# VH-VL binders against Tricalbin-3 (TCB3), part 13

Target 1, 208 residues: Tricalbin-3 (TCB3), of Saccharomyces cerevisiae (q03640r272to479)
Amino acid sequence: RVESTTWLNSFLSKFWVIYMPVLSQQVKDNVNPQLAGVAPGYGIDALAIDEFTLGSKAPTIKGIKSYTKTGKNTVEMDWSFAFTPSDVSDMTATEAREKINPKISLGVTLGKSFVSKTMPILVEDINVAGKMRIKVEFGKAFPNIKIVSLQLLEPPLIDFALKPIGGDTLGLDVMSFLPGLKSFVKNIINSNIGPMLFPPNHLDINVE
Below, E stands for the ipSAE of ESMFold2; O stands for the ipSAE of OpenDDE; V2 stands for 0.75 times the mean of E and O plus 0.25 times the DockQ between their complexes.

## First folded at step 7 (VH-VL; framework fv_iratumumab)

Design d2 (from c2 with heavy chain G31Y D50S N58D, light chain S30R; at its last look DockQ between E and O 0.01; V2 from the best seeds 0.00; counts 0 for: pae E 19.0 > 2, off the site)
Fold by ESMFold2, look of step 7:
Structure d2 (fold): chain C 208 residues (1-208), chain A 121 residues (1-121), chain B 107 residues (1-107)
Amino acid sequence: as target 1 above (208 residues)
Amino acid sequence: QVQLQQWGAGLLKPSETLSLTCAVYGGSFSYYYWSWIRQPPGKGLEWIGSIDHSGSTDYNPSLKSRVTISVDTSKNQFSLKLNSVTAADTAVYYCARGSPDYYGYYYMDVWGQGSLVTVSS
Amino acid sequence: DIQMTQSPTSLSASVGDRVTITCRASQGIRSYLTWYQQKPEKAPKSLIYAASSLQSGVPSRFSGSGSGTDFTLTISSLQPEDFATYYCQQYNSYPITFGQGTRLEIK
């Protein structure tokens, strides 16, 4: 069974305005230590996130399927979602003007630190889509919520464009390393979200 | 930064029970899978099994009838017992951290120092 | 069980050579393949995970690639410390399985 998402998307848009800055900072704070001391290869000696913000446009819930379980006091829902923070095609002119755009830049260091060069690479045109399972467990007296569990049902679609700034000025063949860098970035993203959300893993939030 | 240290008896007679313990220092215990792998002298690697922080186990079917892996989350330790050993069980036994990757499957990114277990003929 | 077959079983090479080691899975394993290096009387060390992603601290002369069931470890310019035994491992399905190993020796 598929349900309307209009109310939920309205709620999510309000929540996103408050939480997006926190999420953006948490990503930078958690991922940069993982990148320290990592050499991605392809001629790249080091990689860091220099700037990271997800923008003001919230993810959109495309559809919800609700399930009844044989067990009492539990509800299970599957959400289909999309996150396209740079896309304005579904916005009014006012919304598009007031939108805070995402900004993600990577600092790429080429060569060892003694003879190294550094170059910014922008991450643009982010497109994420996926399906998430939400399980709600109620307490002894219905409808008290006790636990909310989150899990991705399948690997999300994760795509983006890499835009190097000034690579030709540094005498670099940028096109030869971008595919490898893109693969490395996607692998870092999945290795961070997999332990939390990919089966058999799930994220439990105790509300009680 | 994370280190695995392992210990246990190194010389056994046939029919005895192999028992090894691995302690985890530095890093999260609850996020990873905790594995045992063995390597007979001069031979390749064989995965024995793994356990997570909840006590959920996966065993190699070839050994499942004889193997028990357990966890003590309060000490960040996990252990291996292998019943009814024979000379074929002579090997170096490693504990290892299974790092989840795409879809929550895992590979061994940190290894213990290894323990030689010899079963007398 | 997914069987992992490495080729060659043993390989002789000189410092500076380009070396290629292959690993073939009996079934598709997507990109869930890891390469390990093991020196005598030491535990294995992870070099590459997810078929092509370098582990932290691994020199860039190591690279990995895969094609469905066929995977390759390449060392672009062999160094003295690279003489070791190399294993592939799949983590697509239980049980976790390893290749039989490839011993890389100095000529």
Scores: ipSAE 0.000, ipTM 0.413, lowest interface PAE 19.0, mean pLDDT 80
Fold by OpenDDE, look of step 7:
Order: C-alpha cells, then sequence, then structure tokens
Structure d2 (fold): chain C 208 residues (1-208), chain A 121 residues (1-121), chain B 107 residues (1-107)
C-alpha cells in the first residue's frame, strides 16, 4: 500500500532542524577518532572533520510502501528518500531564503612533501538517494511504539564534490588526488553506515 | 657514503643575484628532498626552501618572492637563486639532503660544506 | 610560523657531566624534531631525528625525548668532542624553523 508522504515530510523537517546540531557533534566526536592515525593514501597523511552540518533541509521521503501488520505487532514500511540540500525547487521562497546550507569541512594533512601541511577541503553539492526499510514494533497497546528499526535496502547513492579552499598545496596538484579522496570519503561513510544499516544489520531505536 | 658539494660566487654587490649549486655524489637523487639553509655570521639557522626530484618546491615565506630553487636530475644537482641581495643576505649557505623518517617526514641528514656569501658595496 | 625556543642559551659543563638541553615549540609538532650539533666553521651534524631516533654513527651517549611541544636532548656523559652549539629543528610544518641554539662550553 502506498501512503502519502506529506505528513511525514512535515514531521521530518521539524525534527531535522532540532536533531541536526546533535548529529553534527556526534559525527565529529565519533568519526574523528576513527580517522586519527589513518592515512587515507594519495599523499594524505591525515584526515579530520573540522565542521559538519547537513543544514536545515531534511531528507525527502519520495515514496512509502506499507505492509500489513504482522502477528508480532510490527509494521514494516519501505521508504524511498532523497537528500538534496542544494535543491530549492521544492521550497517556498521563504524556506529557500531561510535555508541553512550544509557545511562540511575536511582537514586534509598532506605528508607527501618535506613537512606536513593541513588544508581545508569543503564537501559540496551533496546528493543522497536510497531506499530504507522501517520496522516499527509496537508495545502491548497500539499505538505505543517500542522499537523503530532502520535498514537500508540497498547501498545509497551518494554524490558530492570536494573543493579545496586555500592553503599551501606543497607543490602538489590537489585536484589530482581529489578523486581518490572522494573515494576514500565514500568508503568511510559506507564503512560506518554498513555495520549499522546494511543487511543483515539494522539500527534499532528504542522508543519505549 | 653520500656527499654534497657546493659551489658558487661568494662575493656580491647589493641588488645582484645569488647563485649556488649543490651536487650530490654517492647516492640517488630520487626519494629525497633537497634544501637550502643559511646562517648569518654568529647567528642561527634559517631555512630557505626545499625541492624534490620532480621539481616541486617549498619556500620560506620570508624569502619566497626572491628565491628560486631548481633541480637538474640529469646531473644530480639542485640550485639556489636569490634575487636582489642586500647585506642582510650575508651568510653561510648550506645545501642539505632530506631523508624520510619512520613516519615518512623528512629530516636533514646530510649537509654540504657550506658557501660563504658576502654582500658588500 | 612555529617558534622553537631552546634552554639554556648557553651552559658550561665538565667532561663526564650529564647535560640536558630543552627545546620548546610554540605549537605541537608531534615528533618531527631534529637535533643538530654544530662546531665552529662546520656544517650542522644531525644527531637525533624524529625526536628520539639516533642518527647512524652518533654515539649512544646522545639521546632525545619528548613529543608535542617539549623536547629534550641529553648527553649522558660529556666528552671533549661534545663541546659545540646544538640546535633543535622542527619539520612538522612549513616553514621549517630552528631553535636559537645552545652553546655548550667547557667549564
Amino acid sequence: as target 1 above (208 residues)
Amino acid sequence: QVQLQQWGAGLLKPSETLSLTCAVYGGSFSYYYWSWIRQPPGKGLEWIGSIDHSGSTDYNPSLKSRVTISVDTSKNQFSLKLNSVTAADTAVYYCARGSPDYYGYYYMDVWGQGSLVTVSS
Amino acid sequence: DIQMTQSPTSLSASVGDRVTITCRASQGIRSYLTWYQQKPEKAPKSLIYAASSLQSGVPSRFSGSGSGTDFTLTISSLQPEDFATYYCQQYNSYPITFGQGTRLEIK
């Protein structure tokens, strides 16, 4: 059964604004330690996240397929979602004006030369699309929700651009290793979300 | 054992261009970085710049506008040019080899004999 | 720029003495520090690299320690040939910078 997405998108929009600051800090706190001591290659000695916010525009649910309630007091839904924070075509003029853009800054330390230098690289033009299975487990009495389980049905499509903003390149052609860095970043993302969301894994949120 | 041999003019007038060359003997030119350092009489050491075998350079910002370091891999040589010299540029100039440490960063392990360059009217 | 400050600027010691020279960086340089020995009218000679790694051919009486901002060069038992000027140098960030030097004189 296909459900309307209007109410859900409205809810997500409100939730997103509240949750984003928390997410930003969590990403930094959790990812930077993982990146510490890791050499991405391509002449990069170290990588760190200096700034991370996905902005105020929430992901959009493009479609919902709902399944009938199972005998285990669970409801399953498949969501098709897209995250296009740079796209304002689906926004009102006011929303577009007040929109906070994503800001992701990577600190890239180049160690290929005599000494190391760190330069900032921005992540821009973020586009994500995917399909996610949402399982809701209810308590003894409907509509009390006990657990919400999230799982990706397929690897999400992730696209972005990397933009260096100043810094000494140490004579290196920064543009030449950006594709490698982009690949590395994607791998980091997948390595982190995979254990959480890729089958057979899932993220369970206890709401009870 | 690797050795660095330097040569170039030692006496200059103000506004002239300092030119020094360093030749590497007994070792490969690749895999190392090559640097120029100077030391005014009775004073400390100042890094001028570095170059790798591909010609990629890094300069001290204080001297960048006047400094050019080049490499001739066919001769295992690298050179320093410093334009518009003044009395403040009077120093012993050293070439040095940068070798990678365990972390892949380069430290200077071999030095040339030094070249005294005096700038005087 | 990263400033490297050595202490002391000069010191007098006797043969057989334990000598300690310190070097402080204005900001973290991890372990990318080199100690040099320079004798009059000679080029600097590398003693220690990577803060604590002894350069090949350097006597074991020389040792280096430290990380981050504070570093130490130690001569366990001073020998006559050790009287010289010592420099620390960071190679963590450009521009490469040196300490002002420590002159070790015979007492």
Scores: ipSAE 0.000, ipTM 0.534, lowest interface PAE 14.9, mean pLDDT 88
ESMFold2 (binder alone), look of step 7: mean pLDDT 91; pTM 0.935

Design d3 (from c2 with heavy chain D50Y, light chain N92K; at its last look DockQ between E and O 0.01; V2 from the best seeds 0.00; counts 0 for: pae E 21.6 > 2, off the site)
Fold by OpenDDE, look of step 7:
Structure d3 (fold): chain C 208 residues (1-208), chain A 121 residues (1-121), chain B 107 residues (1-107)
Amino acid sequence: as target 1 above (208 residues)
Amino acid sequence: QVQLQQWGAGLLKPSETLSLTCAVYGGSFSGYYWSWIRQPPGKGLEWIGYIDHSGSTNYNPSLKSRVTISVDTSKNQFSLKLNSVTAADTAVYYCARGSPDYYGYYYMDVWGQGSLVTVSS
Amino acid sequence: DIQMTQSPTSLSASVGDRVTITCRASQGISSYLTWYQQKPEKAPKSLIYAASSLQSGVPSRFSGSGSGTDFTLTISSLQPEDFATYYCQQYKSYPITFGQGTRLEIK
């Protein structure tokens, strides 16, 4: 059964604004330690996340497929979602004006001989699409929700651009290694998301 | 050394479109922000906007509705178009290269020779 | 927009003098400040970037200081070729904005 997404998107929009600051900090806290001591290659000695926010625009649920109850107190559904923070076509003029854009800044440390310097690289034009399985476990009395389980049905499509915004490149052609860096970043994202959301794994949110 | 050479029509009538081009010599086009700045006679400097190698642009909000900056990477050139000019648009227009500083932001370290554009009826 | 205000608007000095020009930002701009020198009918020339970093080829008599909202350009010993108009520029936020300029004239 295909369900309406309007109410859900409204809810997500409100939730997203509240949750984003928490997510931002969590990403930095969890990812930077993993990046520490890891050299992405291409002349890069170190990589860190200096700034991370996905902005105020929430992901959009494009479709919902509901399934029959898989148990006495469980409901499963598949969500198709898209995250296109730069797209304002589905926003009012006011919303577009007040929108907070994503800001992701990577600190890239380059080395040449015995000298190293760090330069910032911005992540721009973020686009994500995917499918998630949502499992809702109800409490003793419907419609009380106890647990919401999230699982990616497939690796999400992630696209973005990297833009150097300055810094001493030490004579290195920064643009030449951006594709490699992009791949590295995607890999680190998948490495972090995989254990949480890719089958057979799932993220359980206790809402009780 | 890197040099910027600019050209374009210097005399316009009101409502016409200003068109200037800047060519980069002696250096890479990639890795910089390519900017346009103007200076009315006897006045200060006003930033118009910039374009990067990928074609991404950023304009001064005061001129955004009338300004288009474009790039031709194959020629190492970038251009400025300003629509619906008035007398207020009379100025020396400069192209400039935005170079990275230590903090990761760009400042203009190389400038073109300037182009005087006069708007008169 | 961030407004940049220079002081003074004009000043007269003699060769050998120590000259100081100030620039104030309406908001904090950290060290994202550039000083330019402009001579008549010439394009501006960058002198100082990042508030205190000397541009390559610029004489050491030029120096910049400051952070946040208040910045200073100093010429330790004024030379004949230093008589010009000087501009500060912030590049912390867009739109990029310039000070109104300081005209340095011969006394």
Scores: ipSAE 0.000, ipTM 0.522, lowest interface PAE 13.7, mean pLDDT 87
Fold by ESMFold2, look of step 7:
Structure d3 (fold): chain C 208 residues (1-208), chain A 121 residues (1-121), chain B 107 residues (1-107)
Amino acid sequence: as target 1 above (208 residues)
Amino acid sequence: QVQLQQWGAGLLKPSETLSLTCAVYGGSFSGYYWSWIRQPPGKGLEWIGYIDHSGSTNYNPSLKSRVTISVDTSKNQFSLKLNSVTAADTAVYYCARGSPDYYGYYYMDVWGQGSLVTVSS
Amino acid sequence: DIQMTQSPTSLSASVGDRVTITCRASQGISSYLTWYQQKPEKAPKSLIYAASSLQSGVPSRFSGSGSGTDFTLTISSLQPEDFATYYCQQYKSYPITFGQGTRLEIK
């Protein structure tokens, strides 16, 4: 069964305006220490996030499937979602005018003959799609909610473009390291999301 | 960003109980397999067991009769008890975070600093 | 229990060398194998999981290959910080088991 998502997307859009800056700062603060002292290879000696904001456009819930007979005190739903922060095709003229665009820039340090240089690479055209399972367990007095559990049903589709801007690459062919850098960035994303949300893992929120 | 710090008594007499505690800083406590591994001096690694957030455990059969792993989720800590120790239990004991791979099978991706436990002869 | 056997038990090499270390499982483990590096007096650190997937922050000179029972860790150009003991570990079935280790020393 597929359910209407209009009310949920309206809520999410308003909530995202408040939460996106917190999430954006948290990602930068948590990921940069993980990158310290790491050499991705491919002529790249170090990587850091210089700027990170996800923009004001919220993820969109594309569909909800609910399941009956999941358990006596439980309700289970699957949410299909997409996150396309640069796409304006689903926005009003007012929303598009006031949109805060995503901005993600990576500082990429190149090393050659014990000389090093850092150049910026932009992350653009972000496209994330996935399916999330929401389980609600009710408490002693129906309909009081006890626990809400979140889990990704499958690894999300994650794609983006890398755009180098300016800077001397010390004679390295930029095209030669971009595929490796993209794979490395995807691995960083999955290594942060997986322990929280990839099966058998799930994120529990105790509401009681 | 996740860090594991461990502590406990390092010198024991035969027949005593080994007791170690590991605290988890940063990151989520749920969704991982909180593990103990030991390494006798100059030897390889031996998996002792794990506990998850719900309190479910799995122990190495070679140690199962003597081992207890417990969790305190309010403190983000987990503990190891090993009963009736002998000189053969002398080792460096590590706590570790067991992280699932993309297929849900797990490996240890973050390790504590290690605790040398010596059982006197 | 699945026994993990590493070869060689030790080796000597120079900076810049290409080295390979092998690990053999007593039963098929598909690709559920992790490689660890351990320096003296320190805890092991994960290098590779799922036989060939490089852990975050690990230099690209490290690579893993293999499936089933035979696995290889390769260091394409040895650096001074790579002298350590290396362990493989299977995680296909319980109990989790490790190889006996391969000590990589400076020649």
Scores: ipSAE 0.000, ipTM 0.398, lowest interface PAE 21.6, mean pLDDT 80
ESMFold2 (binder alone), look of step 7: mean pLDDT 93; pTM 0.946

Design e1 (from c5 with heavy chain N52R G54S; at its last look DockQ between E and O 0.04; V2 from the best seeds 0.00; counts 0 for: pae E 17.2 > 2, off the site)
Fold by ESMFold2, look of step 7:
Structure e1 (fold): chain C 208 residues (1-208), chain A 121 residues (1-121), chain B 107 residues (1-107)
Amino acid sequence: as target 1 above (208 residues)
Amino acid sequence: QVQLQQWGAGLLKPSETLSLTCAVYGGSFSGYYWSWIRQPPGKGLEWIGDIRHSGSTNYNPSLKSRVTISVDTSKNQFSLKLNSVTAADTAVYYCARGSPDYWGYYYMDVWGQGSLVTVSS
Amino acid sequence: DIQMTQSPTSLSASVGDRVTITCRASQGISSWLTWYQQKPEKAPKSLIYKASSLQSGVPSRFSGSGSGTDFTLTISSLQPEDFATYYCQQYNSYPITFGQGTRLEIK
């Protein structure tokens, strides 16, 4: 069965205000060193994340399926979620006015012979959807949570648009490398989250 | 239809190293656990350990100090080494494919034919 | 380690009988339990996974039930090919562990 998600989405929207900046900084701190060690190819010499903020609009939980036959002291749930941080169609006028938009800028370095230039490429129209299983194990004294376990049930659907912002391309055809760059970015995302969250892997958080 | 075939030496002296190889035919190597299980004559089953395509391993703590499982992805093969054997290691050794099952780890859905390994006393 | 205890260790039955084999875990394992059948000189064969899900090609006379710590394999009407040894296995936690086995013999 599926459950109502209104209370959870209210909680998530408040928690997101605090966590989004932390997550944004963690992405830059952890991913940029990985990018510094590789060249993407496709006419690109280097890639870096210059700006990474996900905005004030939280992910939305679309459905929850609870399992009634769990063991003692455990709760298991499947969450269907969507993350569309640029979309305002489900917001009030006040919410849309106060919304902080996502901002993701990639620094793309192009080289020709001994000279190179870095140009910005914006990531826009982010659309993420997925299913996550959440297992909560309680300790002996209610309501102590002992372990929270997380797993993506399938690789998430991740899509976005790339928008080059002017700059010197050294004569390279910027539009020709965008499909390769998009694929490279998706591969980086999957290679980072797969070992942690894709089956058979899962992430345990020991709250005690 | 996936099949597992295994081979290796069947008679060992104490202190030698048990070495078995398992080849995977007719199926994908990635996306599964590749496991070793043993069964002493007339007794039950004991899980030894597993390996994934990436080379990541998990071992039974009772055997961890003596066991090494490795993979050769170019040949779709994985192997078992068990050091310093004794008569207590005499058993039929099976390789098996571990099918992942949600947040459980895995169960074995395809087995090799088994290799009897005897350690002389 | 999670210890799996099967009962009975052996039993005798006739063709057409309904038999029940139990498996008890020393700790809760949710539904992460599978049942195997092993005939003499053969490798085990998976019958049931996730406590109650029937493997493809396994006859419907086999069924599994239970969750938590207590699990049951039932054969509703024994056939001659069902005389074998049966093992349960938990896959909730490493190390993966098996029950001691239940030998089902011709009466």
Scores: ipSAE 0.000, ipTM 0.431, lowest interface PAE 17.2, mean pLDDT 82
Fold by OpenDDE, look of step 7:
Structure e1 (fold): chain C 208 residues (1-208), chain A 121 residues (1-121), chain B 107 residues (1-107)
Amino acid sequence: as target 1 above (208 residues)
Amino acid sequence: QVQLQQWGAGLLKPSETLSLTCAVYGGSFSGYYWSWIRQPPGKGLEWIGDIRHSGSTNYNPSLKSRVTISVDTSKNQFSLKLNSVTAADTAVYYCARGSPDYWGYYYMDVWGQGSLVTVSS
Amino acid sequence: DIQMTQSPTSLSASVGDRVTITCRASQGISSWLTWYQQKPEKAPKSLIYKASSLQSGVPSRFSGSGSGTDFTLTISSLQPEDFATYYCQQYNSYPITFGQGTRLEIK
């Protein structure tokens, strides 16, 4: 069954603002250790996330498919979602003005000979889309929610731009290695999301 | 450049199953939505459904009960089956590549040549 | 489903004319709108995506504007090759839907 997404998006928007700071910290805490000691190549000696926030605009649920109740206390849904934080076309003027934009800065350490320099690279124009299966397990008494299970139904579409800001590149052509860096970043994302959300794996959130 | 070529039977009798195939040349099959659209003679366009390389599908609710879209990634092909056809299903059928814009959903930037399917008793 | 309504259904114009076609969505579709041009016996060709972005290779005389529910396609100076049928299409949500089309004819 196809259902309206209006109420869900409203809820998600409110939840997103509250949850984002937590997510930001979690991303840094989990990803930076993985990046430590890893050299992406192209003259990059080190990579780190200096700042991470996806802003105040929540992902949008574009479609929802509900299934009949499975089991005694389980509901299953498929959500199609898009995350387009730079798009303000669906916002009022006030909302657009007050919107907090994503801010993701990468610390990129470049080496030339025996000299290394760290420069910031911004992640911009983030766009994500995908399909996710949502399973809700209820407790002994409906509608008490016990567990929410999240699973990606397919690899999400992820795109972004990298923008170096300022500084001496030590003669390195930053633009030449950005595609490689972009690929590297995507791989890092996939390496973290895949084990967590791709079938047969899923992320279970205890709500009880 | 990317090209789509489609083929299939063009003349059907009522209650038969429409079957069309679209092959993708010169480009990646992944990263796009592969769609079927039809256009009755002298009329507008109707989206039938789409499929990803993963096999994930979306269908127009108006046709969902009769439509199956499948993909053969080894051949870079995707197919349309429409069961129980009637005269109302007479149309030019197009396959198309859907390019996401800022992701989410898509518009069709590459089209097949179209296949006229006529349903007649 | 989101209904897309174009206006007018048909219009006649002369070479050099400024032409405007409108498309209205039954509900908000943000900027997820595409304009197509279709000539007889040919597949549609995308002109504008995301309401106002010009498709590569499309002449600059074509432009799109609008957001939410109301959209416009403008041809600043009509050329002979521009006589065709134009369709708007929303890709904000499934099912994808098209306008009924606008036939642009020679006056």
Scores: ipSAE 0.000, ipTM 0.510, lowest interface PAE 10.8, mean pLDDT 87
ESMFold2 (binder alone), look of step 7: mean pLDDT 93; pTM 0.947

Design e2 (from c5 with light chain N92Y; at its last look DockQ between E and O 0.01; V2 from the best seeds 0.00; counts 0 for: pae E 19.6 > 2, off the site)
Fold by OpenDDE, look of step 7:
Structure e2 (fold): chain C 208 residues (1-208), chain A 121 residues (1-121), chain B 107 residues (1-107)
Amino acid sequence: as target 1 above (208 residues)
Amino acid sequence: QVQLQQWGAGLLKPSETLSLTCAVYGGSFSGYYWSWIRQPPGKGLEWIGDINHGGSTNYNPSLKSRVTISVDTSKNQFSLKLNSVTAADTAVYYCARGSPDYWGYYYMDVWGQGSLVTVSS
Amino acid sequence: DIQMTQSPTSLSASVGDRVTITCRASQGISSWLTWYQQKPEKAPKSLIYKASSLQSGVPSRFSGSGSGTDFTLTISSLQPEDFATYYCQQYYSYPITFGQGTRLEIK
């Protein structure tokens, strides 16, 4: 059964704004320690996330397939979603004007020098699409929600651009290693979301 | 307390390959830079190269063509290979640990005991 | 490469003396300088890092100063165990380079 997404998107928009600051900090706290021990290659000695925010535009649910409620007070749905923060075609003029854009800044340390300067690289033009299974477990008194379980049904499509905005390249051709860095970043993303969201794994959010 | 222990052949003939290994005990291998430094008898110190926990290497340009530094994270070890040795490569070789700051700056805070390598016909 | 030049190459002093060793970089290295002490047949030991930060366990009679190109290691009151060779090292850029060393001997 395909359900309307209007109410859900409205809810997500409100939730997104509240949750984004928390997510931002969590990403930095969890990912930077992982990056600290990894050399991306291509002349890069170290990589760090200096700034991370996905902005105020929430992912859009494009489709919902709902399933029959189970005997244990569980509802299961499949969501098709897209995250296109740069797209304002589905926004009012006011919403577009007030929109906070994503800002993801990567700090790159080049392996040829210990210079106390970063080569900042911005992540731009973020586009994500995917399918996710949502399971909602209700509490003792319906419709109170107890747990929301998230699981990816397939690898999400992730695209973005990398833009250097300064820094001493120390003779390195920045443009030449950006594709590699892009791949590296994608791998980091996949390595983090995979264990969390890909079958048989899932992320449970306790709402109660 | 972190300790570094070195081993490898101490006597070589010209044109042979120097091979040394350094093992890390009492601490983590990840999160540090691992360097090789050498000191000819009665002379100063020369940095050879380093390797970080991710396997990225940096070499002294003077030795780059002959030097290979590798890491075995499963054993908490890193190694030095120097090809085509000559008498000029006779020195005490040290492995050392560097704790990098946020930007990767490091100095050698822990040293191995040193390995004398003599190149002689 | 960044050349590190120490002065003097050798120095004779007595116990209790104030000793000063200088290190000059061929270019600016900010504060990314380390001083090492090396005794015969021993590995170098770090004394000062980041030009002026005292390594843990090092006596307070050791101090470092300077930034840019000129740096100084000072021993306020020389002790018998301080007779050794001292090296400065820059870690501002690759390749890492050392000074030629200063041998501190008993007068």
Scores: ipSAE 0.000, ipTM 0.512, lowest interface PAE 16.1, mean pLDDT 87
Fold by ESMFold2, look of step 7:
Structure e2 (fold): chain C 208 residues (1-208), chain A 121 residues (1-121), chain B 107 residues (1-107)
Amino acid sequence: as target 1 above (208 residues)
Amino acid sequence: QVQLQQWGAGLLKPSETLSLTCAVYGGSFSGYYWSWIRQPPGKGLEWIGDINHGGSTNYNPSLKSRVTISVDTSKNQFSLKLNSVTAADTAVYYCARGSPDYWGYYYMDVWGQGSLVTVSS
Amino acid sequence: DIQMTQSPTSLSASVGDRVTITCRASQGISSWLTWYQQKPEKAPKSLIYKASSLQSGVPSRFSGSGSGTDFTLTISSLQPEDFATYYCQQYYSYPITFGQGTRLEIK
């Protein structure tokens, strides 16, 4: 139902304003130590996240499948979702004008000998799609929500573009290393979200 | 220590081409963005565009159809051409150095002295 | 395009006063904002970069704050040489845009 997903998406958009800055900072704080001292390969000696902001546009719920045969005081649903933080095609002119754009920049170090160069590479055109199981456990005062449990049903589809910044590459062919960098970035994303959200793992949010 | 000096014709008729040149002294030409900015009399600043040492340009969409920025790295110079000028193009024109961080973001840290261009007729 | 709106358009203050000038972006620009000072018939001079970082050689009475859409330039104790027009500038996205300016007059 179009009306039902519209209401949920409106709620999610409001919640996202509060959570997005926290999530963005947590990603930078947790991931950069993992990258320290790691050589990704593919001609890349080092990688760091220099800026990470997911932007004000929230993920969108595309479809819902409910599972009615569950225990008392619980509701289980599967949500199909998409996250396209740079796409304005579904926004009003006012919403597009007030949007905080995502900003994700990687510091990429090339070279090993006496000469090395660190260059910025933007992560743009982010497109994430997936399926998430939502379990809502109600408290004593129905419909009071006690716990919301989140789990990804499978690794999400993750796509993005890598765009080098700057006009001076010191004669390096940056295009030759981008496919390897993209694969490495996808692996880092999955290795961080798996322990939290891939079965049998799940994330519980206590609302009480 | 880095200095920008600019020159070019200051009085134009409508439909002529504005042409200004900026020379860079006491510093490197590579590793920076080289910008043109204008300021109509009594008004604020408008960014026209930039160019890097390799010739890659970015232009303000409001001017893109009429503007050309070019470099001559052998002379440490960059130039502005603005076609088909009108009275609305009367302004002080500045060249400026854009000093990027590793992210490519920049602000103007060195400015030329300014060139008044008047379009009359 | 990201519009930068400064307030006030002009301001009169006495030597020794604390002065604040605001700049609002039409969308979020994180901290990618620079403040310039421009004296009559002179090119602008950068004062503050990345919203809050003081340029070398700029007196400590100047400070900047803000992130996202709302930014402030503060002069803690106004001096006679601070008479000028002040501009903010964003470089979060092309095209680069400036605020309309705030003219600071010494009473």
Scores: ipSAE 0.000, ipTM 0.418, lowest interface PAE 19.6, mean pLDDT 81
ESMFold2 (binder alone), look of step 7: mean pLDDT 92; pTM 0.942

